# VHH binders against Protein farnesyltransferase/geranylgeranyltransferase type-1 subunit alpha (RAM2): the designs that were tried, part 8

Target 1, 316 residues: Protein farnesyltransferase/geranylgeranyltransferase type-1 subunit alpha (RAM2), of Saccharomyces cerevisiae (p29703)
Amino acid sequence: MEEYDYSDVKPLPIETDLQDELCRIMYTEDYKRLMGLARALISLNELSPRALQLTAEIIDVAPAFYTIWNYRFNIVRHMMSESEDTVLYLNKELDWLDEVTLNNPKNYQIWSYRQSLLKLHPSPSFKRELPILKLMIDDDSKNYHVWSYRKWCCLFFSDFQHELAYASDLIETDIYNNSAWTHRMFYWVNAKDVISKVELADELQFIMDKIQLVPQNISPWTYLRGFQELFHDRLQWDSKVVDFATTFIGDVLSLPIGSPEDLPEIESSYALEFLAYHWGADPCTRDNAVKAYSLLAIKYDPIRKNLWHHKINNLN

## First folded at step 5 (VHH; framework vhh_7pa5_2)

Design t30 (from h4 with A33W)
Fold by ESMFold2-Fast, scan of step 5:
Structure t30 (fold): chain B 316 residues (1-316), chain A 124 residues (1-124)
Amino acid sequence: as target 1 above (316 residues)
Amino acid sequence: QVQLVESGGGMVQPGGSLRLSCAASGFIFSIYWMSWVRRAPGKGPEWVSTISGSGGSTSYADSVKGRFTISRDNAKNTLYLQMNSLKPEDTALYYCARDLTTYYDSSGSEFDYWGQGTQVTVSS
């Protein structure tokens, strides 16, 4: 950017308590000047190129300052209306924002501002959003703000065509990535009005394969329950899924409930919880559900014993 | 400020070689696919070559396969096109372009930034 002249503007000083003067050692003269100029230009409602540059300088040092993002957005709206090429103007603003985002990946204002820019854009492109989204997720695959923004983009553009493959790739990279499993569920909830028999079978196989790799991973068990409820009536659950879950608990259900020391280890406490939930839906299998929750309380998940007792009581 | 600046063009005889460069600034160069597109006098634009952000994937128009090589140096924010065995029909303005192609969707060419172009002339 070009350097601008501010000689016609009187900075507005920050007024502080005398006790706070000792804490002002952390403020540079440059920071004080920038903030003073910003307050002055905001008070004048100046929507100019020099005001735009000033907001960029302030965001570089204070990106969480909410007021400056709102001021920048107002300047951008005004300047866009005077631009010869509004598409190019907003695309360059998005590219500037990409660099700011790399330095501040967990800043809420940045993602909110990005949404505002896309709403303002006369021809927004989901393809343009994908490179920065990939970079940010590659850096931190569990960043809530990035995942939320990607979901917003899918809804804003009504485009889900690559989301299942993307979730699969991230689960392949890190099977414990609950954000990727959550995004996969987001796809099924929002992208599909109907599901084919082939899609249903393929998805169940994907889930079971991932569970088999790490049976004590909570994410695919939670996902499996949600997926079954979304596309298959709970009372009509595929017996193959139930049989599959049973392979992770050994013969623990056929053994008498004794002391914890007498009970064997199992491959997955989440499998036992999954089966308890399934059996709890049918009065005819309520006794199996009670036994499963009791075993969780006694041995396989005693830290949450109060939760398991509550679940048993709710079966009445 | 976003800029794409091409260089390295010039005049060369058939069978000669040239290396084009494109200096990028004002965006995160390493995350974008990049392309070379040429425009011959009196003709529309013709796509020449594309390279992925990491440089791991490349593609070429049939007319240049085996003769041209696309490459990039992400540390220098620079895109290259090595042109060998040049033919008179390669005479054109060569443009550097930012390509919105992604790993999951390469179906449509969508370019949002273009350089000013660099002239390549191949003559007898």
Scores: ipSAE 0.489, ipTM 0.787, lowest interface PAE 2.4, mean pLDDT 87

Design t31 (from h4 with G26R)
Fold by ESMFold2-Fast, scan of step 5:
Structure t31 (fold): chain B 316 residues (1-316), chain A 124 residues (1-124)
Amino acid sequence: as target 1 above (316 residues)
Amino acid sequence: QVQLVESGGGMVQPGGSLRLSCAASRFIFSIYAMSWVRRAPGKGPEWVSTISGSGGSTSYADSVKGRFTISRDNAKNTLYLQMNSLKPEDTALYYCARDLTTYYDSSGSEFDYWGQGTQVTVSS
């Protein structure tokens, strides 16, 4: 049963302000008229300029109405085929959609429609998408829809050339922005089949520099682990990474597990977690992993102690 | 429907000045770089000038540098080109164009649409 019970709630009476009452009545009647016209034109499969205008009016007041987006797409496909300049026609549609998107940044149908337009476009341009993506990320740097659409564009256009620099810029702006770190990983997963020694060294230096600035930031540690897993077969860098991580935990692994009050402070609990994960992958270092997870449970991250016990129980 | 409407062209004597305007509509003007491109009779298009979306950066072709000034008014959705010390070789149809160039890409301009153009004739 998808209905909500509001039987204990009485709707408030309508305002007696005549102007407000008339405006509200006019809006309701106009909405009913638009919806009635839309249903009629859809049933007739009318793909006309007046139908296109009607869909724009409905989207302005009901942008989540899935059926109207599908109808508009069918009209656009038809009108485009009759246009002398299909590129110009679809660019004008994208210009209209930019305004709608800014007003509704978390509406799924808008981003889906945008993808459909690019697929329809005879010469789509990733450069055309960048200004709206920049504006929306500047407004909300963690908007899931914007980041997902940018990734879709990179894959659709097979173009990753600016993504590493873009991720770097957003990380410089906010080192805690996990969306930017996630996008940087998306680059390495999708843009590179192999990594050169120079690229490996440069990326490790970037990660280590960011960790050094804020050792208790989870994002670059999660990223480092993912990067290590992606390129773990490269010579020498795994040892360098482990040695680097060890600098943030002091000598806690060589000390007996005493009272939590007697254990020293460490610069990063995420470094200890990273090392525990690394050592847990090899049966020969299982004891190190067990000790690291135990220290996390006892002192360095006791809020997640059940997670750490689970990690220990799953070790070989 | 025209999305970019140029105006301000005309006939002027060598050494004279003209100010071109481009009225933009039906897109978010302030986020796009905008360019002026000209086409002289019998010649291909020649890029003249570009201005960033914010107006913070501008660039000019060597042939017009020091004589022309590009500017924009984002509140009015209008692009301008102030042309001083005009020469006969500046005679051309001048187009307003939406420029897709971003600060990451120095490889050159990509234009996705153009106005109808405004004629500038410099003669004695």
Scores: ipSAE 0.150, ipTM 0.614, lowest interface PAE 5.5, mean pLDDT 84

Design u01 (from h4 with G53W)
Fold by ESMFold2-Fast, scan of step 5:
Structure u01 (fold): chain B 316 residues (1-316), chain A 124 residues (1-124)
Amino acid sequence: as target 1 above (316 residues)
Amino acid sequence: QVQLVESGGGMVQPGGSLRLSCAASGFIFSIYAMSWVRRAPGKGPEWVSTISWSGGSTSYADSVKGRFTISRDNAKNTLYLQMNSLKPEDTALYYCARDLTTYYDSSGSEFDYWGQGTQVTVSS
């Protein structure tokens, strides 16, 4: 943007700011100069337009430098207090941050700084956050930082009204997207103290329909288990859900455990694991759990046989 | 620095045409819905038209439907309003505005940035 004069500032040694050896290896003359100037201005507690510009230049090359984000936040807080329009000032800062975020989508400091700006804002808007969140998820639908920030926004604004529809859209786009299933669970945990019978029935139908489309998809099975445990104790799972899961394992539990060659194929090993987990909670069904885990070890998931043996041993 | 700069206004006879442009800078233009809002002398603001972030959906006020066309060029960060069959009643300052409308929220437009406005005068 503008060229600022730093002739009145003596850069401080950068070597003393290093926390690890990686930073030393990455040094260039321009990087050393910028970091030295930043260190000097920080020590002076200078909260000026040239300091703000310097933080932007440093963030462009070293966005993981935690100290520079704290310094920029102090400058922004000071300059905002001097501004005739605080809302406009902070909105412009958020728009600057959008561009930085787009270039560094997996940087924790950027999302943390964004939270700090919303807390500082006199009239923050969740609607304003949605376009950048959509852009980032469209680019990488499994970006943990974007999902975490969206969850933080829902809690900060106490607004969950569109989250089920959003999760549904992403599951329609990619049924294997575990981040979307996880976000759907976040909704039920945080948005609802009590679930209505209609909501419960509709959600179970949604889950069962998705499982029916791809029975060997782990995500909706994990989600179904979590959903049952959220609204029903492990010992009191809905019999309709248990019956549904049983349709994916055939009659394998009624057959003797023979050689793997003699056992039938099943539609879902995850259904068998789901049922084993449920049956393992009740002494009356412990034998079913042992058999299910044994079948997983012998035929349906032998790669994880040590895990299945461990689960059987924990049923003692 | 965030800016919305309108241009293309002027004086035109009834039945004439004008094309308004809005040059956006300082934010990621392509991810936001954009709107045109006008203010006639002695009246409050009237919403004219909205375009989605992708340009895939548009909406218009009944008073301009069939005469005005909203469009955008995300590569140039520019919003347009093609105004045909202009009437004296279309005389107003025309503002472009950043619209926070999302696919899941049909409660109406919410604007957080406004341009300076460009004057359109339709007179015989």
Scores: ipSAE 0.392, ipTM 0.748, lowest interface PAE 3.0, mean pLDDT 87

Design u02 (from h4 with G53Y)
Fold by ESMFold2-Fast, scan of step 5:
Structure u02 (fold): chain B 316 residues (1-316), chain A 124 residues (1-124)
Amino acid sequence: as target 1 above (316 residues)
Amino acid sequence: QVQLVESGGGMVQPGGSLRLSCAASGFIFSIYAMSWVRRAPGKGPEWVSTISYSGGSTSYADSVKGRFTISRDNAKNTLYLQMNSLKPEDTALYYCARDLTTYYDSSGSEFDYWGQGTQVTVSS
């Protein structure tokens, strides 16, 4: 790294703006100087190596400053056009960004900038993105920005071939990881227009196996409902799936609704909710849906009783 | 500033040994697989060996298996190749390369950075 001279530039002080003066109370003198220099170079539209270095220094202390990312992107576009090897130039920029990303994993601007770099790149590589994504997910397996960026990469590269195995690995590591279940759904929505009978059977078996391990886990139940809706009409749900769900609620639907103390425990309140939703779609099974929602309100999920009453009132 | 700098090459007699080093800088070395690739005079590049990001798995070309050992020191950002029982056929310029290989696609190696190479000459 090189130290650049700014003696030819007069910083535009933050004190000249009334709103900006309020914010400066929290800043160091060095930060004020860097911001003043940045404002001056931006106003001059200077696209130089010293300007690039300045943006890196500012990003190190203020990565949420949106304007600096736009400025850096303009500098990078200019510098790459002067480079003998644009691929190498952009790959080095991505390597710099990897370090910044590790220090700021929940910064929206970083992931947005990364997308812009890949769009600019003459021959971008999804394989190049995978190491940083793995590191970030290993550190925080539920980081929304990392998952969103991986989905963007799948769409940008039209490459979904490893996504089911990846989601399976993360679900094996933590069965409660809703981000992994959500990503698995992303695969079915975007990678497949239709599902083969073998793929359908395999996926249903995967879901049912995971539910069986932890019946009171909301994630696979939410996923199962979404999966059924994606590939099947609500009224044509696989009877095997409905029968499977009923194994978790005992005989509560055949018992009279008495006091909560008279009702047995069940293995999954989410199974009962799943069945209520299914039965609510068909007028012939509306009474079963009403009973299931009533049981949720009375005993199995009384904290959400107003939601269950609302569901009953909205039945056709 | 991304750099891969190889060292440790030289001239050695058949049956001798050499240890190559590759000093990496300007990227997060510890998250990438790394490879050694060689180019003999008048021939195309030949893949020699790969090591996973953690050092937990290694692979070798059939021509060097049992004679060469790849290793890494993530604390020093350095890749190594220990070459034993050297043959005249091992004479080549040896490059270290950043390998984009992942667990799901280990057979489809893709290299995006290369060093300048270090010359190994095996001759009596």
Scores: ipSAE 0.451, ipTM 0.759, lowest interface PAE 2.5, mean pLDDT 87

Design u03 (from h4 with G53R)
Fold by ESMFold2-Fast, scan of step 5:
Structure u03 (fold): chain B 316 residues (1-316), chain A 124 residues (1-124)
Amino acid sequence: as target 1 above (316 residues)
Amino acid sequence: QVQLVESGGGMVQPGGSLRLSCAASGFIFSIYAMSWVRRAPGKGPEWVSTISRSGGSTSYADSVKGRFTISRDNAKNTLYLQMNSLKPEDTALYYCARDLTTYYDSSGSEFDYWGQGTQVTVSS
């Protein structure tokens, strides 16, 4: 371990509030020392190896301290410019960051800092990012920071070639993983200006197969609606999709609206919501939309009855 | 600090054996595929072998298949190459390399870190 000398620097004390001092959480003496030294070096704008080491020590204890990440970034930018091998320098910094990230997977500053490092890098590599992304997703497949960073990488590198297969693998592992469905939508929005007839048919079949496996899973229904809107006019919904959705609601639309006890069970309340949205887009089917939302309010999703009443009121 | 440090090279007679080791530090060893690459005198670098992050899959150059075995110990952050039935043609500087190859990227091996190398000389 490197041990740096700070004898030439006076630590700056944490500003105190007399009211807060009586209610403060305990600080270790070591933490007070580190923070005092950091304040002093920041005030001096010192961009040195000992300052870099100090930021690492503080990040081990207080990774949410925004100021320390900005300070470290300034030091790294300076040190990189003086390095004989800037690629190696930044790759080593990314490797250090990988370990910090494992300890703090939901810390925004870590992922933001990672983006900044890739922007500094003279030859950044999406391939270099994939191992840590895989490890993090294997540990927590719904970590929104990891998914957000992966999307940022796809845009930064203009590389979407593996994302559809990746989303499929995660959905195969856990069909309820809304993050994987969201990422699949991200692919279609950003990688495709127009969809071929084969791609459209294959994607609809994929969605319908997943819905058939678990009809009461909200994720593929939300995805289907978004996908339909992305590549088809809302008023020109594919009749096969509408017909498919109706298989999950029985004959509920042909029955009179009675007490909840008299209405049959349906395979999917999300199918009914999907159809209500479809019918609500066309004045000719407004009555079907009103009935569907009313049925959701009284039996199939009564917890959200105020939402359903609001949707009825907003129909032309 | 990121380091890949090879060891275990030396001089052996044809038909002999050597076990190379590569000690990795400064990165999360267990999430990367690892490779051995060699450079013989007067030749360019030649890929020798790759092992997946878990050690579950391995691949070898045709010239060493059946004679060399790649393995790893993720608990010790160490990569190994067991070399049996050594030939004069195996004489080279052997490098440990971090391999960016993943399941979704079949475009071939891409290496971003290399060790210093360890010399293997097969001669009488």
Scores: ipSAE 0.333, ipTM 0.710, lowest interface PAE 3.9, mean pLDDT 87

Design u04 (from h4 with S54R)
Fold by ESMFold2-Fast, scan of step 5:
Parts: sequence; C-alpha cells; structure tokens
Structure u04 (fold): chain B 316 residues (1-316), chain A 124 residues (1-124)
Amino acid sequence: as target 1 above (316 residues)
Amino acid sequence: QVQLVESGGGMVQPGGSLRLSCAASGFIFSIYAMSWVRRAPGKGPEWVSTISGRGGSTSYADSVKGRFTISRDNAKNTLYLQMNSLKPEDTALYYCARDLTTYYDSSGSEFDYWGQGTQVTVSS
C-alpha cells in the first residue's frame, strides 16, 4: 500500500524543552505529525507494515534521528521472521538503504544500520556491498564513512584479497588521496601476519616511486614512516630510506642557520621532517634532528613552528 | 520494490533474430553488472552474457559469441540481449539477473536477483 491509516493512533506531542534542538527551528506540521505518530507507535511497540513505512518517511526528513533507526531495525527483524524468503527480504531492505545512503553520504546512522543488516542476514555477501561503495568513492574519494564501512566489511568477511589493488588504483587516480594511503596501511596491518621479502621490497619500491613523482606530498611520507615502524627492523631498512629521503633536502644541513631568505628551496619539507624524526631517535644524531626541526620552524614549515619547537624540547 | 521483468521472447525459425529486454526497478541499476542466464528444459542454468554497470565491458559464453550482443540503457533501467543467427540449441527460458561481479573479481558470477524468465523457442 502507498497510504496507511493512522486514525486509531493519537500522536504524542513533540518535546521542545531543549532550546538547542536544531529540529525545532525547522518544524512543519508534517514533521510534527510524523514524529508524533512515531513516538506513539514506538510506545506501543508496534511492529507492522504501516510502522515500517512511517520509519521510511521519517528517515527521509530526519536521517540522524537514531531512535527511528533502532525502531526500523526491530520492525525489519520481526517482518523478516514472517517472510517466505528472508534473504530476499533483507536484500530488498539493503537496496532501499542504497537510495537513502546516496541522499545522505555522511550520515553515521545509515552505515551503522547497514552493518546491523549484514549481521542479521543469513548469507551476507561482500560482493553485494562493493557496487555502492565504488559509486560513493567514485563520487567522493575521501568520504570517511564509506572508507570506514569498507574496512568494517573486510574484517566482517575476513576478505582482503582485492584491497591492495583497489588502494593502488585510487592512488594512481589521485596521489594526494590520504584515504587511499590509509586503506593501504589497513591492508598491511590486518591482512598479513608475516610479510615476504618480495612483498616488502615491492611495497618499498611502490612508496619510493610515488614519493619521487610528488616529493611534497605528505601522504606517502606518513605511510613510509608507518610501514617502516610496522614491518622493518630499523637497522636493516633505515640507511636505504635515509639515503633516499636525503636526496630531497639538498645540502641544507651543511649550511649555517641564518635568515630564511639565505636558505635554498628544497624538494620536500616532509623529507626533512622524516629525517628529523629518524635522527631524533639516536643520541649520536640529535644535533642533526635539532637543526632539521629548526630549519622547519624558520623556513620550510613556519606555520607549524610551535610544533617544531615542541619536538626539539622533547628530544632526550 | 525490486523487480526484474523480462520480455521479447517468442517462437522463431533457425537463423532468425529476437531482442530480449529486462526492465529493472527498485535498486540503483547503473551500479550493478547484469547478466543473462538461460535454462533449457531438463537442464541446469547456463550463463550467457554479462555487462558491467556502466556498460564499458561485456563478456559472453563461447556458445553465443559473435551471435548475441548484450547492452543496457541506464537512463531507462533496461537490459537488452540481441540474439542473431538463432539455433535450436538456444531454446530455453531466458532470465535476466543482477550480477555481483566487480572490477577485481571477474572469475565467477554471483546472482542475488532473478527475473521470472521469458521463453525463447527456436524450431522449424
């Protein structure tokens, strides 16, 4: 049915005691009616087709109302138990949710509800989730909620087999996409307990190639440090990485610290920051770390000068 | 509600042509790969053809390559199968199906929705 009858239900009044409630500013008679009906049906614990339709109408205007998502979930669980085909019922609910999600791409409740549906589903499929995830990332490649949900799916299904290739493709599309670099790290942290020498060498080459393409891109430098900390003994890997990073700062460490105008440009301030971090871990190179942070403060990243001074003060 | 409704089947003589259509509703048609799968009386299902969500890639069973063409109109939420040079062995009930195949997993098809099917009979 497109229309349901609510003549047997008295709407409960909307509570307006909280002055900072955003919804009270935008109240309409339709919104008041829908919310009143919802409160009444919730108080009756009614799990009916008309209640399901009502929750959809409310979600259309107030998708951040967490109570309505909990109520809809209870209705769906009940309706599913009465369905001739529970798999088909839940798949149709997921397809309804796809439309809602496209209209509200940054709504936490929608992704949380989707997780609940997959947990309820008798035979959930990661492949079924991928089309909407791809569409959403193609539209906004840095959408935190979509990336978080994809990671949740990888863990829920224990399936990481395509994630490295996917992250690579998105980095090729936009090398500045920190979400893609973060997802690549998620793969290494969660998919592999032991990394082969070939995998380590290939990954290091991937990182170095991307840094070489755009040396002033923070994402692969942050990733390189994280990857080094996760998988490599510092003694085995540091010299190769240090030598590589040094190619981006010229001879600035051999020059006297003077006015900013007297210092040359460098290919990457992030390389200098990476080297400062490395040198700061060893008392024998502490002076190099101090100089590097000082150069960042006066010329190469003066906007964050207070951070660099703090880093110097915390060197032991 | 989610629906896949096939049409365009019928009776044709060997060498004839038919164009099947599948009207989709209740889901975002353009993001899913779509497939045609057929079932002859007393036989198991046979995959016929798949088209990607945006229509950029297609694949065909060896038995129909060069004779059948799969296409889609995402503005009309409609999937098509142009069948040329029909043979008696093409006689079957033809289903359109939503295919969960993705860019990274092209090895196997996984279908979660099926239409009711449309009958194609090729006989003299």
Scores: ipSAE 0.417, ipTM 0.747, lowest interface PAE 2.8, mean pLDDT 87

Design u05 (from h4 with S54Y)
Fold by ESMFold2-Fast, scan of step 5:
Structure u05 (fold): chain B 316 residues (1-316), chain A 124 residues (1-124)
Amino acid sequence: as target 1 above (316 residues)
Amino acid sequence: QVQLVESGGGMVQPGGSLRLSCAASGFIFSIYAMSWVRRAPGKGPEWVSTISGYGGSTSYADSVKGRFTISRDNAKNTLYLQMNSLKPEDTALYYCARDLTTYYDSSGSEFDYWGQGTQVTVSS
């Protein structure tokens, strides 16, 4: 690590709302000095190696300080313009950012700064982004910021070629990972203008196979409904899908609505919810939808009974 | 600073062995695939071997398969190439390179960082 000289700079005092309070926060002299130097260099708009180093020190202790990220971006933009190899300069900045990101995986400013660096880069590479994304997802497979950044990269680079396989791998690792199912839907929404009959049949089989493994898993049922809605012009509600869903609820629809203790157990309350939604879309099957929602309210999902009553009241 | 520093090259007789090392710094070594690429005088670069980030998969050029072994020590940020049964045709500058290739990408290798190279000379 380098040590820089600041003898030519007068630190500016920290100005906060807390200074007007009776019981104001006492800051350490070191923290006051760092912040004072940062404020002074920002006010001078100094775009130098010592300023770059100072921003790294501030980010290490205050990574949510928006102003410091904007200042660092201005310094990097200036310094890269004077570099003999701008690609190498920005790639080294991304490598520095990788370490910062691992220490602060849920910091919004870090991911925003990363997007700004890729937009600044003369030859950005999606391949270069993949290792850090994999590491972060391996550590926390449901990290919203990591998934959002990966989606941004797919759109920025117009590259979806590996996303379906990637989603499949994470679903195989954890079938309950709703982020992976959501990403699989992102693929179909953004990567495909038209779906072939083979792709459609293969995807339905994938969904049904995953439901069969864990019928009481909400994620593939929600995904199935979304997939059906996305491709409704190609995939009419097939009797096979409805028949498949019906296998998880037994003969509960043929029985009178009675006391909860008189109703049998079913393999999936989500199958019943899926069927209720399907039947609720058609006036001809409204009575089936009402019965399914009523059964959910009475026995299969009574915690959400007010939601089910609301669903019944909104059927047209 | 980002650095890839090769070592372990030298002169060896045909049939001999040599172990190359590459010390990496300035990036998260364990998450990147790493490759060895060689360049003989008057020839273009030839890919030699690749190892995945956590070391789970390796691949080799046909010319070195069965003779060379690639390995890594992520705790030490170091890449290795064990070269056995060396031939005069193996004479080249050997470069350590960071490889952006992923398991899902079959489009080929893309390298963004290179070392300075270490010379291997096989001669009697």
Scores: ipSAE 0.301, ipTM 0.699, lowest interface PAE 4.1, mean pLDDT 86

Design u06 (from h4 with S52Y)
Fold by ESMFold2-Fast, scan of step 5:
Structure u06 (fold): chain B 316 residues (1-316), chain A 124 residues (1-124)
Amino acid sequence: as target 1 above (316 residues)
Amino acid sequence: QVQLVESGGGMVQPGGSLRLSCAASGFIFSIYAMSWVRRAPGKGPEWVSTIYGSGGSTSYADSVKGRFTISRDNAKNTLYLQMNSLKPEDTALYYCARDLTTYYDSSGSEFDYWGQGTQVTVSS
């Protein structure tokens, strides 16, 4: 840490600095006024149209202020009970929230409030949620809050019918999008207790095609391992999958362990890790796992050598 | 607040043209599919046309295909229906509606907001 001395330079005031200072003063005073009015109305427990409008003004400048979201929810719940059309009232509230969400995509309170509105709604619609979710993911395809809310919607509505196609489209757009691969896994975990032979074959073909396109992409390898573990008893993996993975490591397992210069290049270090993980589950293939992790440590992923040594030590 | 306001209706002779407009406010217009739906006196509602949020994909009822063109201006939050070669059978109240249909859900149109309608009368 160092401290800088500016005693040898003369500050020159400029019109821009004065304008910036005036703007900061105006913003601070307006903010204080809004917050003061909010505290007064909250203390009076006023649940009125003017109070609703005030909460919107505060949320526009301070969307992380948790108290204002609770106050707005209480106002909305009250006004909804006085409304001739509760469905229309809550749908209009969701439309207001869509605009707020577009400007604040990583604000936790917004997504939490949205969940509360859907729980309050007498006939909530997942179809109504999809346009804003699509817009937000199109803008930032890896936004954790948007993906988490979409998963919540799938569970809340018990509706997964379009999630596999949606994940496929996002993976097609960006094959490295781990959020899309994670969402695809969420589908299999939550939507399917039993997978048909056709679904299993189609899914494996999808995974293998994506791996073949970019063998050094970690996401589909991690996904393939998870998919096998969901539908195969304790890593009794499909031999077709193991054989496929083996095509990316050449004959490296049959060669003696030597200096890195003596070992060939392989198409995927993730294939080698995938196979090592599988072989490590069975005492009969433990030696293959040890060799694979050792090869990762000395040649194919030496940056993570301590991880590979740890994995060898944890083999039973 | 959410509003859909139609305009451009009126009386026209058979074979004439009209352009309907729908001004939308209170929601993010660009992300929603938008539809035109009409209701003739003594008849149920008839779906006319849909345009998706991107503005690229459109669909039309067989009765208006080749004569009507749906379009949108997302910068102006406005939906349009260009109606050519009008027939007496096109006489109806024309409604602008927000459509919850998405690319992934082809189960049919579901509307949550409607305008008040604009009257189109095709008569000699």
Scores: ipSAE 0.504, ipTM 0.786, lowest interface PAE 2.0, mean pLDDT 86

